# Ledger of designs, part 2: VH-VL binders against Glutamine--fructose-6-phosphate aminotransferase [isomerizing] (glmS)

Target 1, 141 residues: Glutamine--fructose-6-phosphate aminotransferase [isomerizing] (glmS), of Sulfurisphaera tokodaii (f9vpa4r286to426)
Amino acid sequence: VIEEIKNAERVIVIGAGTSYHAGLYFSIELNRLGINSLPVIASEYYNVRSKKGDLVFAISQSGETIDVLQGIRMMRNSGAKIISLTNVIESAIARESDYKIYMRAGPEIGVAATKTFTTQLASILFILSVLKKENLKKMEK

## First folded at step 1 (VH-VL)

Design zi4
Fold by OpenDDE, look of step 6:
Structure zi4 (fold): chain C 141 residues (1-141), chain A 125 residues (1-125), chain B 110 residues (1-110)
Amino acid sequence: as target 1 above (141 residues)
Amino acid sequence: QLQLQESGPGLVKPSETLTLTCTVSGGSISSTTYYWVWIRQPPGKGLEWIGSIYYSGSTYYNPSLKSRVTVSVDTSKNQFSLKLNSVAATDTALYYCAREGLYFDSSGLHAFDIWGQGTLVTVSS
Amino acid sequence: QSALTQPASVSGSPGQSITISCTGTSSDVGGYNYVSWYQQHPGKAPELMIYDVSNRPSGVSDRFSGSKSGNTASLTISGLQAEDEADYYCSSYTDSYTWVFGGGTKLTVL
């Protein structure tokens, strides 16, 4: 996962609702690390012109968000690799991803996905911490 | 064109809380490509970054001030604010609000590209 | 946060080129290409002159240029003019998700 992010020409972070906001944060921080990233509202996936070399980071609690699913399918067809962060094992989005990350937050019933959002952020922060560490290692060589 | 303007009391007593507000005009604070920043400059000294806030409320603070600083944003008023608790004479400074550029592609900007005029805050009994 | 290291002052004659250094660490200047330079005249707010190490905002004279090597960023002002006399500050993003400024350099045009 980390190597894919590092080697991607661009990281497209896609999500809907609360997941989009988590993705937005992720995208902002990726850019701050010098990683080209674009946040995408899932409902607007068709406006993104993806290509080979792109990495799609899909965030969906249920793993069944239709716009996210359609988005990653479109982007995958263009040659992009797919990493998903979901809360449901073997969800539609997870099954169609090259790499699967599960947040293991338990069921989220409410529309206000506070629990899931915090877990998403935790996962994102972990990834960011590893990326930062890897960057520092590279600088030391 | 986007403009920033600081406002607040120019005099604060020691141990009290300094509160400043930055009003954004000519554009929306609810932008995905910018952070909103507070920077201060003691008289005759250099610049010090205080903190940054995203329109969604995410904040970053200077570690030296973190325990006393709170930055907030009010998207409905197109403003963001600074609160500095337990002020001392060393907090006397010209306080600037600024916009921190972000980008999502290789042409992006990481810097403070727009500044307010600054407002002097003097801590004195 | 520790400030980035700048010379306290530099001077040059009109028409000359001068360079101001900004030295940090691998956690800031050396770790990111997010170094910016600001010009500040007395009684005025700082103005962005260089961003992302070497990029110049629109409206800024092409006499200003930036570079970086290792943990040291540099601002070069060519064809020095009287109006260039000001304080100059460098800044860098850090791996702690913060910003740090240099101590500032006073440029005097002789």
Scores: ipSAE 0.019, ipTM 0.664, lowest interface PAE 6.0, mean pLDDT 90
Fold by ESMFold2, look of step 8:
Structure zi4 (fold): chain C 141 residues (1-141), chain A 125 residues (1-125), chain B 110 residues (1-110)
Amino acid sequence: as target 1 above (141 residues)
Amino acid sequence: QLQLQESGPGLVKPSETLTLTCTVSGGSISSTTYYWVWIRQPPGKGLEWIGSIYYSGSTYYNPSLKSRVTVSVDTSKNQFSLKLNSVAATDTALYYCAREGLYFDSSGLHAFDIWGQGTLVTVSS
Amino acid sequence: QSALTQPASVSGSPGQSITISCTGTSSDVGGYNYVSWYQQHPGKAPELMIYDVSNRPSGVSDRFSGSKSGNTASLTISGLQAEDEADYYCSSYTDSYTWVFGGGTKLTVL
């Protein structure tokens, strides 16, 4: 996953609702690291073109968000690779992705309230921390 | 029934700016499923894609023309426009506006499905 | 090549089948399924005949078909008729987020 993000010509981050806002944060931080990134509201996926060398980072807790699914289908058909961040194994978005990141394994258990935005942010922060560490290694060379 | 109609000057002097307008009728330029496109054809020659615009202002241009071309949209007039700076004789052509489909069917549609009639622009002093 | 290569002309007799080729590179025809074909009669605007390699818009005769192999797309017209005499252009999406056209092919019906 990390190598795909580092080497992408552009990282398109697509999500709906709160997932879009998590994606916006991710995209801003990627640009700060020198990785070209574009945040996209899923219902507006038709606004952007993609090509080979583009990477789509799709955020959907359920893995079934229709606008995200349609967006990744269009962009993959135009040559992009797809990374999904979902919470559901074998969801439509996960199945149609080249690489899959699961926020947690399986469905939630217990009575505790789910903090889906916080879980998305935690996953994004982990990815960013690995990317920041890789950038420090590169600079030391 | 959606129709496209080009308008603008038929004659433009060298080094000046060519400005063309395409009026969309029978439909909305603010459609979420289409890009709006300029394509040209020099007399007796082939077609050349100039650029595409989405109604929100996102643009994509032919790299060979990018330094001289601007495409814009005015949703309140249901129109989009082409500006080509610093024209020369090689810019003499029939200029078409067209619709670039984003409509999904069983295989998607990525083509120029509706064309204007074209307007001839001659660059001469 | 940034432009797609088509034969300058092709001919056929009524009732025959003809094929027009459109050759690009892995950065356009070979890399994407966004290949389309346009028919242009003299003095008229181009009309879409085939989109996304092989699909026909409503109202286009099933005598027109499209295909692709490697970096070459093909338009096939079966049951050739006099009114098929026209110029034909292919187009493809590219690695630069752009579109390119072929140089055009004049079809003559003998």
Scores: ipSAE 0.047, ipTM 0.682, lowest interface PAE 8.1, mean pLDDT 85
Fold by ESMFold2, look of step 2:
Structure zi4 (fold): chain C 141 residues (1-141), chain A 125 residues (1-125), chain B 110 residues (1-110)
Amino acid sequence: as target 1 above (141 residues)
Amino acid sequence: QLQLQESGPGLVKPSETLTLTCTVSGGSISSTTYYWVWIRQPPGKGLEWIGSIYYSGSTYYNPSLKSRVTVSVDTSKNQFSLKLNSVAATDTALYYCAREGLYFDSSGLHAFDIWGQGTLVTVSS
Amino acid sequence: QSALTQPASVSGSPGQSITISCTGTSSDVGGYNYVSWYQQHPGKAPELMIYDVSNRPSGVSDRFSGSKSGNTASLTISGLQAEDEADYYCSSYTDSYTWVFGGGTKLTVL
C-alpha cells in the first residue's frame, strides 16, 4: 500500500468527526513530503471529483460510517482506488476497498472515543514513518 | 544554521528552585518534527535525560525527576525552559539543552542532533 | 528508566578497530531501532556519531559504524586515531516514551 500512496496523482483523505481530524493531519504531512493530498469532510464528498490515478484513503473505526461509505462508492465509480483504515475486517468500507489496513488484531474491544483517536493517529504515524524512511533512502542515492 | 544557548544562574542554594532557559536561534521552535530537550551531566559523571517538550506543550520526563521538574516553552520568544524544584547538592551538574528528532527530517534521525554548550549549575549554601 | 550497560573503558592502538557494547532490554535496545551514540571530548558537549542503530550524520567519518543484535547495540571505530580518545555514550528510546543513556565508556588510544 505504500507503493500506491507514492504513485498516486492525488491522495484524497476522507473521514468524519475525529477521523476527519486525523485525516487532515495525514494530508498535511503527505503534502510536506511532496505527495499531493486533499483532506475531505465525509459529509461533503459531493464537492470532490475523482478520476483514474486518484487514491482515496478512507478512515473509519467501525468501517460502517455512512458518509465515508457513500463517498468511496462515488469515487470508486469514477475510477479511484480505495485504501481503508478500519478496525473491522469485513466491514462495508473494508469490503469495498482495494487495499485494507486494520488498526488492531485480536479480540473485539470496546474503545472510548479518546482511545479511538489515539489508535488512528498511531496507524497514521506508522505509515508516515515508513514514507519518510523511504524518502531518506532516495536522498542517499 | 540552528543554535541552542543555555542561560541562567550558575549558583543556586539548596531547597530553592533552579530555572534555566534555552534560546533557539537560526530556526523555529514551532517545528512539527522536533522535541526540545534538557539533559544534565554531574561533574565527572555520565549523561542523564531530564525531559523533552513539543512546542504544543506536551512533555515527557525522566521518572526519577518528574515530581520536581517542569519544562515549558514560549514560542513567541523562541525559547524553552527548565524548572527543577527543591534542589540539593546532587543536582550540581552541567545542564545542556538539545534538539530531539521526532520524525524523518532532512537529517533523518531519532536522536539528539544539536546540543548547546552547556551551563554549569552549582548547588551550594 | 532501564539503565543501559556499557563497559567502563576500552583501549586500542592506532590503526586498530575497537567495539563498544551497549546492552539493554526488550523494552529499549531490543524493542526499538532508536539507538544513538555520542562522542564527548573533555570540556566539550557531546556530539552525535550514530543514530537509528547504524546511520551516520553528515560530516561523521565512515570509520564509525553501528549495529545491533538482540538487546545489544555496538559502536565500531576502525582505523583508530589519537583524536578518537574520548567518552562514548549510547542512548535508546523506551516503551515508556522516554530516553535512557548508558553509563559511558572511556576510550583510550595507546
Scores: ipSAE 0.006, ipTM 0.508, lowest interface PAE 17.5, mean pLDDT 83
Fold by ESMFold2-Fast, scan of step 5:
Structure zi4 (fold): chain C 141 residues (1-141), chain A 125 residues (1-125), chain B 110 residues (1-110)
Amino acid sequence: as target 1 above (141 residues)
Amino acid sequence: QLQLQESGPGLVKPSETLTLTCTVSGGSISSTTYYWVWIRQPPGKGLEWIGSIYYSGSTYYNPSLKSRVTVSVDTSKNQFSLKLNSVAATDTALYYCAREGLYFDSSGLHAFDIWGQGTLVTVSS
Amino acid sequence: QSALTQPASVSGSPGQSITISCTGTSSDVGGYNYVSWYQQHPGKAPELMIYDVSNRPSGVSDRFSGSKSGNTASLTISGLQAEDEADYYCSSYTDSYTWVFGGGTKLTVL
């Protein structure tokens, strides 16, 4: 899924609540790496014009966030590819994605919101670390 | 502490449109972690989910009712409403509004955790 | 009509344990961990007893527990009390992004 991110004309990062904030961080870091990225609050998906060449990175802990589901459906119909970051295998969002990334277990945390955000950030940081290493290899050519 | 309260007519004539409103108090309807829901119960029968709405206006409807139902939200009034067209005697029921969580977050849960007291709507025939 | 199957009635004596089943398909109960149970006393609104298969809201007695195996979810009430006499409904999310309820079970405490 790293190659899909690197080769996208634009990476649209969609999420709601804490997932949107994790996505916003991801989008900012992608732009710093020279990858064109647009963060989108899931409830505002209808304001986004997508097309072939776009890659949608959808973040949803449950894999069932309705506005994220509607967003990815609309964008797929416009020709975009879909990558999902979820915690539930074969959830609705995962099932409708071209590529699936499942969140890894984080440190033990008593509060649901902090656990969700931390595991999302851990996954995003891992993806970013791989992208940065690939970018360095490319520059060494 | 968040509470829901249904309001609307107790009696509606066949073929007319039923309109019910749910007022949210003790919290904001503009929430990223919850949907707002209508559920009904005909006298002596079970529960039937009618539809859910997100504060942005996104809706999901029971397929059996989709052609007749519209749910809307008014964030300025902290309310959401149900319109059911072309009512018949079979639409006689207690109508409940409720809160629904759809994704895991600090406050989300996948159930109907808060319910209004219900309002009885009778369709005369 | 409801898609989920519950027994119409169940009965038990004070102090006993009873179990109410809720059977669906792989497209609802079997496919999602979003099964909830509601208690309804006559003349009152339903009250959430169990959510996400086995989780209890604050204020709900630990005598109430939930589980799921395949396409069947179960609500178990231990140490049965007279106040538990009520109608019980299960509910599940579906592949169609909708909610479906069970037909309801009348619990009688003998």
Scores: ipSAE 0.006, ipTM 0.531, lowest interface PAE 12.8, mean pLDDT 82
Fold by OpenDDE, look of step 8:
Formats: sequence, C-alpha cells, structure tokens
Structure zi4 (fold): chain C 141 residues (1-141), chain A 125 residues (1-125), chain B 110 residues (1-110)
Amino acid sequence: as target 1 above (141 residues)
Amino acid sequence: QLQLQESGPGLVKPSETLTLTCTVSGGSISSTTYYWVWIRQPPGKGLEWIGSIYYSGSTYYNPSLKSRVTVSVDTSKNQFSLKLNSVAATDTALYYCAREGLYFDSSGLHAFDIWGQGTLVTVSS
Amino acid sequence: QSALTQPASVSGSPGQSITISCTGTSSDVGGYNYVSWYQQHPGKAPELMIYDVSNRPSGVSDRFSGSKSGNTASLTISGLQAEDEADYYCSSYTDSYTWVFGGGTKLTVL
C-alpha cells in the first residue's frame, strides 16, 4: 500500500458523505508531503478522467456505496490501481480492489458515522505516519 | 483582501536566468486549498501556464518549460518565485502570478481566481 | 500541450447574444468539468468570469454563462454591452496534471 502511494503519479481519493471528508483530510496531507492528490466526491466520479499511473484510494464504510463502486470500476478500466478502506470485509468495493484495508470499527448504525469516521482517520493517520517515517521526498510532477 | 504582486528585473540577457517573485498580501500563502501559479503572456499573444506550487513545495510544470523552470515557495516571507533558465527572445512576456484552486470536486473553485497585475520581462542583449 | 481552439474573433451589436467556443480533447475539456473563462481588457490582467464550466464568481454579471458539450465548452454573453469588448480565454485542466489555455478570442462590439 505504501509503495503504491509513493510510486503513484496521482492519488485520487474518492468517498461519499463522511467518508469523503476523511478523504479530504487524506488528500490535503498527501499534498503536504509532496504527493499529487485530489479528493473526489463519489457522486461526481465521472468528472475525473484517470489513467495508468493513477492510484485510487476509495473510502466507504459499507463498502457498498454505489457511486464509489462505479467510480473505482471506471478508473480501474483506465489502468488505475485501487486501494480501498472499508468497514465490511469482502464488500463489493473491497472485492474489486487491488489492496484492501479494513478499519475494523464494528457495525455502524447511526446516520452520522462518527465511529467509522474516527477509525477512517486513524487508518489514514497511520498511513501518513509511515510515509513520513520513510522520509518521502517531495514530488515534482 | 488577498492580493498578489510580481517583482523582478524587467530586462534579462539571452542565456541568463529570469527570476521573479510573487508577494502574497492580505492572506497566508500556507493555504491548504490553493496552489500558487505562474502564467505568462507574450506581447500580443495568448496566455501560457508555466507552473503551480503548493505551500509545502510540491510543484507541477508545463512540459514545454519543465527542463528550464523552477518554482519555489518561501512561507516565511509569504512569497513564491519563478526561475527560468537559458532565456531567449521567445521568453519575452508579461508574467503573472495567480492563485489556483486545489480540490477537483464541487467543493472547490477550479480556476485562477486571483491574479497579480503582471510584470513585463524583456529578453534582449 | 497544444492550446485549446477558439475562434480568433467574434462580433455582435449591443443587446445581442454571442457565443465563444472552446474546443479541446477528451484529455482536457472533455475529460473534466474544470473549464474556466477569463476576460482581458487591453493593458489589464485577466479576470475570471466562469469556472467549472458554468459557475460565476461573485461580482460577475449574470449576462455571462458557460456550458459544455463533449469536447467543446462555450461562453455565452447576453445583452452585449460596449464594456464587454475584450479578449476572452478559456482554460482547462488536463490528464497530464497541467492546465492549458485557448488561443483567445477578440470580441468586438459593433
């Protein structure tokens, strides 16, 4: 996962609702590290044209968010690699990902996904900490 | 109100390096939601994007200029700069600095929304 | 990359509506909804008039509107006024993680 992020020409972070906001944070932090990244609202996935060299980081609590799923399918077809962060093992999104990360937050019942949001951030922070520790150089693309 | 202003020499000799600085006032360059951009316009011609930089130092360049261009940022001075090496007459232009939206979704503004007044750089012996 | 294609010039009478086209490829105009339009008067810096295909910044007249179909974006100026006489540039984000401008269009108000 870390190597894929480091080697990507661009990291497209896609999510819906609360997951999108977690993706915003991740995208900002990636850019701070010199990694070209953009956040994408899942419902607007069709506005982004991906290509080989792109990495898609898909965030979905349920792993069944239709717009996220359609998004990663479109982007995968263009040659992008897919990393997913989900709460449900073997969800549709997870099954269609090259790399699978599970947040292990337990069932989320509330409309306001506070628990899963927190675990999403924790996972993202962990990834970021590893990237920082490896002294990732600023990328000029 | 955020303002941008270009500064640097108006005359550069061929083969030398053009250096310009954009000073940001009325706001911090250390914004998480914007890139800082250089754009130029030869006299009587159109606009050309040169490059963009994030406050952390991440850069993106026009492929046609990439080998000669370096954009840098100094957060302590609230400035970002352009260096163009090995200049020729074709590099004579009005150089603008501008602000660019970062996020490519409905939550952002994906354009150059704030511009400096531009500074003319003439390449001549 | 090559510039987006705009007509060199367009003209209209006061009160009329005119449209400026901006044609690119599936790697820029057709690939993203990140097309912007800029107005430039002689001796002045460009001013953002439209962003994200059809959005207007605050302060921009509602006479300016934008649209896109396929690889072609369009700027429409309704109720043409003398002050609209200027150069207009389109711009788009690209698959190469860059920006590209159109060649510009000179609008003359007759």
Scores: ipSAE 0.017, ipTM 0.688, lowest interface PAE 5.5, mean pLDDT 90

## First folded at step 5 (VH-VL)

Design s35
Fold by ESMFold2, look of step 8:
Structure s35 (fold): chain C 141 residues (1-141), chain A 123 residues (1-123), chain B 110 residues (1-110)
Amino acid sequence: as target 1 above (141 residues)
Amino acid sequence: QLQLQESGPGLVKPSETLTLTCTVSGGSISSSSYYWVWIRQPPGKGLEWIGSISYSGSTYYNPSLKSRVTVSVDTSKNQFSLKLNSVAATDTALYYCARTFYGDLYRSAFDIWGQGTLVTVSS
Amino acid sequence: QSALTQPASVSGSPGQSITISCTGTSSDVGSYNLVSWYQQHPGKAPELMIYEVSNRPSGVSDRFSGSKSGNTASLTISGLQAEDEADYYCSSYTSISTWVFGGGTKLTVL
């Protein structure tokens, strides 16, 4: 999935509620790494014109967030590829994505929104750390 | 404590336009978390989803009604509305406004409903 | 016409369990975990009982449970009580981004 992020013309990060805030952080950090990124509130997906070359990073713990589903369908129909970050293997969002990342949240200890945010953020931080390492490797040469 | 209340005419003549308004109280229609929904129930029959709208104006309609239906939102009045053109006797129903359920991260169901308003198409 | 098929009626005695089926297609119930169930008493608005196939909203008794197998979702009510007598509707998201309801099931508590 790292290679898709690096090669995307733009990374559109879509989520609702707490997932949007995790996505906003991800988008900010991607831009700091030189990767063009646009954070999108899921209910406002219709304001985004996607195209071939775009990569959509969809964040939904359940994988059933309907606004995210509607957004990735529209953007996929316009030629974008879809990566999903979910915690449910057979979810609708996961089934409709080109690439799937599953959160490793373990048991439902601390099921409040803050625990959900923590697992999403941990996954995002891991992705960012791999991207950062690749960037440092290029600078080595 | 969020509540929904339908308002509009109880009687509409055939071929005319039905307009209903739903007023949201005890909460904000401006939240990106929710869709606002119209659902109807003909007398003695089941439920039919009419359409949905987000606070920013994104709409989704039942294909069987799409040519005749418009929903709209007015965030300044905390209201959303249904317009159904060219009504016929088959449009006689109890009309509900509703909100999608948005638990932790999901819009998956209709958790808050208005009391419903009966609209009769006659004469 | 209802896109989802429910039995027209079911009945049970107090204390028993009953199950209401909701059969759709691979384009709705079969593809998405976005099935919900509603209870409607006469003269009242529907109330949400189950969302996302099997989850109960806050305040709904654990006597109500939901499941899905293939294209068929089920609502089970255990420990049947007189107050459970009502109409029950299922709904599902569809592959064309719409929502459909079942035709409804009248539950009679004997």
Scores: ipSAE 0.006, ipTM 0.556, lowest interface PAE 13.7, mean pLDDT 82
Fold by OpenDDE, look of step 6:
Structure s35 (fold): chain C 141 residues (1-141), chain A 123 residues (1-123), chain B 110 residues (1-110)
Amino acid sequence: as target 1 above (141 residues)
Amino acid sequence: QLQLQESGPGLVKPSETLTLTCTVSGGSISSSSYYWVWIRQPPGKGLEWIGSISYSGSTYYNPSLKSRVTVSVDTSKNQFSLKLNSVAATDTALYYCARTFYGDLYRSAFDIWGQGTLVTVSS
Amino acid sequence: QSALTQPASVSGSPGQSITISCTGTSSDVGSYNLVSWYQQHPGKAPELMIYEVSNRPSGVSDRFSGSKSGNTASLTISGLQAEDEADYYCSSYTSISTWVFGGGTKLTVL
């Protein structure tokens, strides 16, 4: 996962609702690390033109978000690789991803999706920490 | 709390156009997490999905009705509308507007419904 | 598009458990975990009872549960009560970005 992110020409972070906001944060942080990243609202996936070399980071708690699923399918068809962050094992989105990350947050019942958002951020922060560490190692070489 | 309310004429003549409006209150129609939906139910019969629209205007229609159906959204009025052309008696139904999650919660279900408005097609 | 297949009617006595089936195809029920169930009392709008095959919205009794196997989803109502008497509809997302409903099931509590 980390190598894919590092080697991607562009990281397209796609999500809906709360997941989009988590993705927005992730995208901003990636760009701060010098990794070209584009946040995408899932409902507007059709406005994005992906290509080989792109990496799609799909965030969906349910793993069944329709627009996210359709988005990754479209982008995959263009040659993009897919990493998913979901809370449901073997969800539709997870099954169609090259790499699967699971939040393991348990079921989300609340409409506010606070647990989901928190776990998404935790996962994202973990990924970011690893990326930062790798960058430091590169600088030391 | 978000509420939906259908409005429009209760009577439409055959071959005319049925126009309904759903007013959203207690929340904004402009959300990337929701689609706004029209569903109908003929008297004594089951539910039929008509179409959906996002706040950005992306539409999806029932294939059986696609040629006659137009769903639109007006974010300035916090409303979305249904137009059904060339109506016939078979279009007589209780018409519901509803909200669908396309996000991570309630997973694409119709979680909020209007009370419905009866539209009768009759000469 | 064709409706999902539900039994026209089911019945049970108070306290019993009943199951309503919803059979689709590999293009809807079989492809997505996006099956929802709705309860409709006479003269009322449908109410969401189950989403994503087996999840309950807040306020819905835990007597309602959902499952899916293959192309068939199921709604189970345990501890049947008189107020459960209603029409029940299943719904699913489809591979062509549409929604389809079942034909509905009339539940009678004897």
Scores: ipSAE 0.339, ipTM 0.809, lowest interface PAE 1.6, mean pLDDT 92

## First folded at step 8 (VH-VL; from s35 with heavy chain S58R, light chain I96D)

Design q2
Fold by ESMFold2, look of step 9:
Structure q2 (fold): chain C 141 residues (1-141), chain A 123 residues (1-123), chain B 110 residues (1-110)
Amino acid sequence: as target 1 above (141 residues)
Amino acid sequence: QLQLQESGPGLVKPSETLTLTCTVSGGSISSSSYYWVWIRQPPGKGLEWIGSISYSGRTYYNPSLKSRVTVSVDTSKNQFSLKLNSVAATDTALYYCARTFYGDLYRSAFDIWGQGTLVTVSS
Amino acid sequence: QSALTQPASVSGSPGQSITISCTGTSSDVGSYNLVSWYQQHPGKAPELMIYEVSNRPSGVSDRFSGSKSGNTASLTISGLQAEDEADYYCSSYTSDSTWVFGGGTKLTVL
């Protein structure tokens, strides 16, 4: 997955609600690392032109987010590869992704909206830390 | 607390256009995380989804009603509306506005409903 | 009409468990984990009881549970109480970006 992010012509980060805000942070940090990135509100997926060379990073805790699912279908049909970040292994979004990253499942005590965002952010920070390490290793040459 | 309230005529003549408005209070219709929804229930019968609209105007409609239905949003008034053309007796129903709910996207189910408004189509 | 199929009525005695089925197709119930259940008392608006097949909103009794197998979702009410007497509707998202409802089930508590 790290290598796919590094080699993408553009990383489109799609999510809705809380997941969009986590994705916005990810996109900002990717751009700071020199990786071209575009954050997308899932309900606006139809305004985004995707192509081969694009990598779509889809964020959905449940993996059943309707607008994310429709967005990744459209972008996959245009030649983009799909990475998903979900909590649910056999969810629709995970099943339709080329690569899958699973965050820890939230507790089953109720709606886990706060824990969902924290878990999404932790997963994003881990990905960013690996990307930063690889970038520094390359530059130490 | 966010609340939904339907308003509009209780009686509409056949072949005319039914217009209903849903007012959102205690929250903003402009959130990108929600779809705003119309659902109806003929007397003594079940629920039927009519259509949905996002804050930006993206719409989805029940195919059986699509030719006669328009849903719109007015963010300045915190309202969304239903227009149903060429009504007939079979359009007599309780009409509910609702919001999609929940998950990290707020759209997995209809979590908030209005009280419903009865619309009778009669000459 | 691509409506979801529910039994027209079901009954049970207080304290028993009952199950209401909701049968759709591979393009709705079978495709996604986006089945929800609604309770409607007479003269009232529907109330969300279960979302995403098996999740309860805050404030909904743990006597209500949901499940799915293939194209059929189920709502189970354990420890049946008189106030559970109501109409119950299932709903599902479809591959055509629409929502469909079941025809409803009248639960009678004997």
Scores: ipSAE 0.006, ipTM 0.644, lowest interface PAE 9.7, mean pLDDT 83
Fold by OpenDDE, look of step 8:
Structure q2 (fold): chain C 141 residues (1-141), chain A 123 residues (1-123), chain B 110 residues (1-110)
Amino acid sequence: as target 1 above (141 residues)
Amino acid sequence: QLQLQESGPGLVKPSETLTLTCTVSGGSISSSSYYWVWIRQPPGKGLEWIGSISYSGRTYYNPSLKSRVTVSVDTSKNQFSLKLNSVAATDTALYYCARTFYGDLYRSAFDIWGQGTLVTVSS
Amino acid sequence: QSALTQPASVSGSPGQSITISCTGTSSDVGSYNLVSWYQQHPGKAPELMIYEVSNRPSGVSDRFSGSKSGNTASLTISGLQAEDEADYYCSSYTSDSTWVFGGGTKLTVL
C-alpha cells in the first residue's frame, strides 16, 4: 500500500459524505508531502480522467457505495490501481480492489457515522505517518 | 419532511408520449448523492424500475425501456420528469417517483416515495 | 434483467414467524449487499422496510429482519400481526448499474 502511494503519478481519493471528508483530509496531507493527490466526490466520479499510473484510494464505510463502486470500475478500466478502505469485510468495493484495508470499526448504525469517521482518520493518519518516516529516511541518505 | 408528488395527464393515447413530473418539496433536488427515480406498477402487478437521474443530470435507464425513456431534472423548479415515447396499453400503470441515496450512508434504497399517479393508455 | 424470484404467497398465524425469500443471480443479489425490502398495503405506496440486506429504517418494527446467503435474500417477520398482511417486494442493485424488483409476495395473516 505504501509503495503504491509513493510510486503513483497521482493519488485519486474518492468517497461520499463523511468518507469524502476523510478523503479530503487525506488528499490535502498527501499534497503536503509532495504527493500529487486529487480528492473526488463520489457522485462526480465521471468527471475524472484517470490513466495508467494513477492510484485510486477509495473510502467507503459500507463498501457498497454505488458511486464509489462505479468510480473505481471506471478508473480501473483506464489502468489505475485500486486501494480501498472499508468497514465491511469482502464488501463489493473491497472485492474489486487491488489492496484492501479494513478499518475494523465495528457496525455503524447511526446516520451520523462518527465512529467510522474516526477510524477512517486513524487509518489515514497511520498511513501518513509511515509515508513521513519513509521521506525522512530518504533525507538521511 | 421531504415529500414527492407526481403530476401529469392520467390518460394518454397509444403512440403518444407520456410526460410526468415529480415535484420535490421540503428539500432541494440538488442535494448531492441523491438520485431521483421513476418506478411504475401495472394494475394488480409488481414494481418495475424505470430510471434514475442524479442531481447533476446523469441518467440510468431500465434496458427494456431505454429506447423510449428520458428522465430530466429542472433544478429551478425543484422537479424532475419522465418522458415515455410511443406508449402502448402495456404502459398503463401507477407511476411513482422516489428517491434513493448512492452515498456512503445507510440508505441505498428507495426510501421516499410519492403517492403515485395512474396513467392509462387508451384510445 | 430478469426479475428477482419471490414466492407468490406466504401465510402465517398471528404470533408466528414467516420468511420470504428473494432469489437473484451473481450479478445482483450475489454481488452486492444492496438488497432492500418494501411493504405495500392495498392502495398505498410501497414503504421501505429493510435496506442493504439487514438494516431497518427508523420507525420500522424490529419484528422485521433481513439476511442474505449466496444469491438469496430473506425477509423474516416475527410475531406476525394482522397489520403485516400486505404485498412485499425485494429489490437489488445490479452489475449493469440498474435496479431490479422481485415479483412480489402476498402475505396473508390467518
Scores: ipSAE 0.442, ipTM 0.843, lowest interface PAE 1.4, mean pLDDT 93

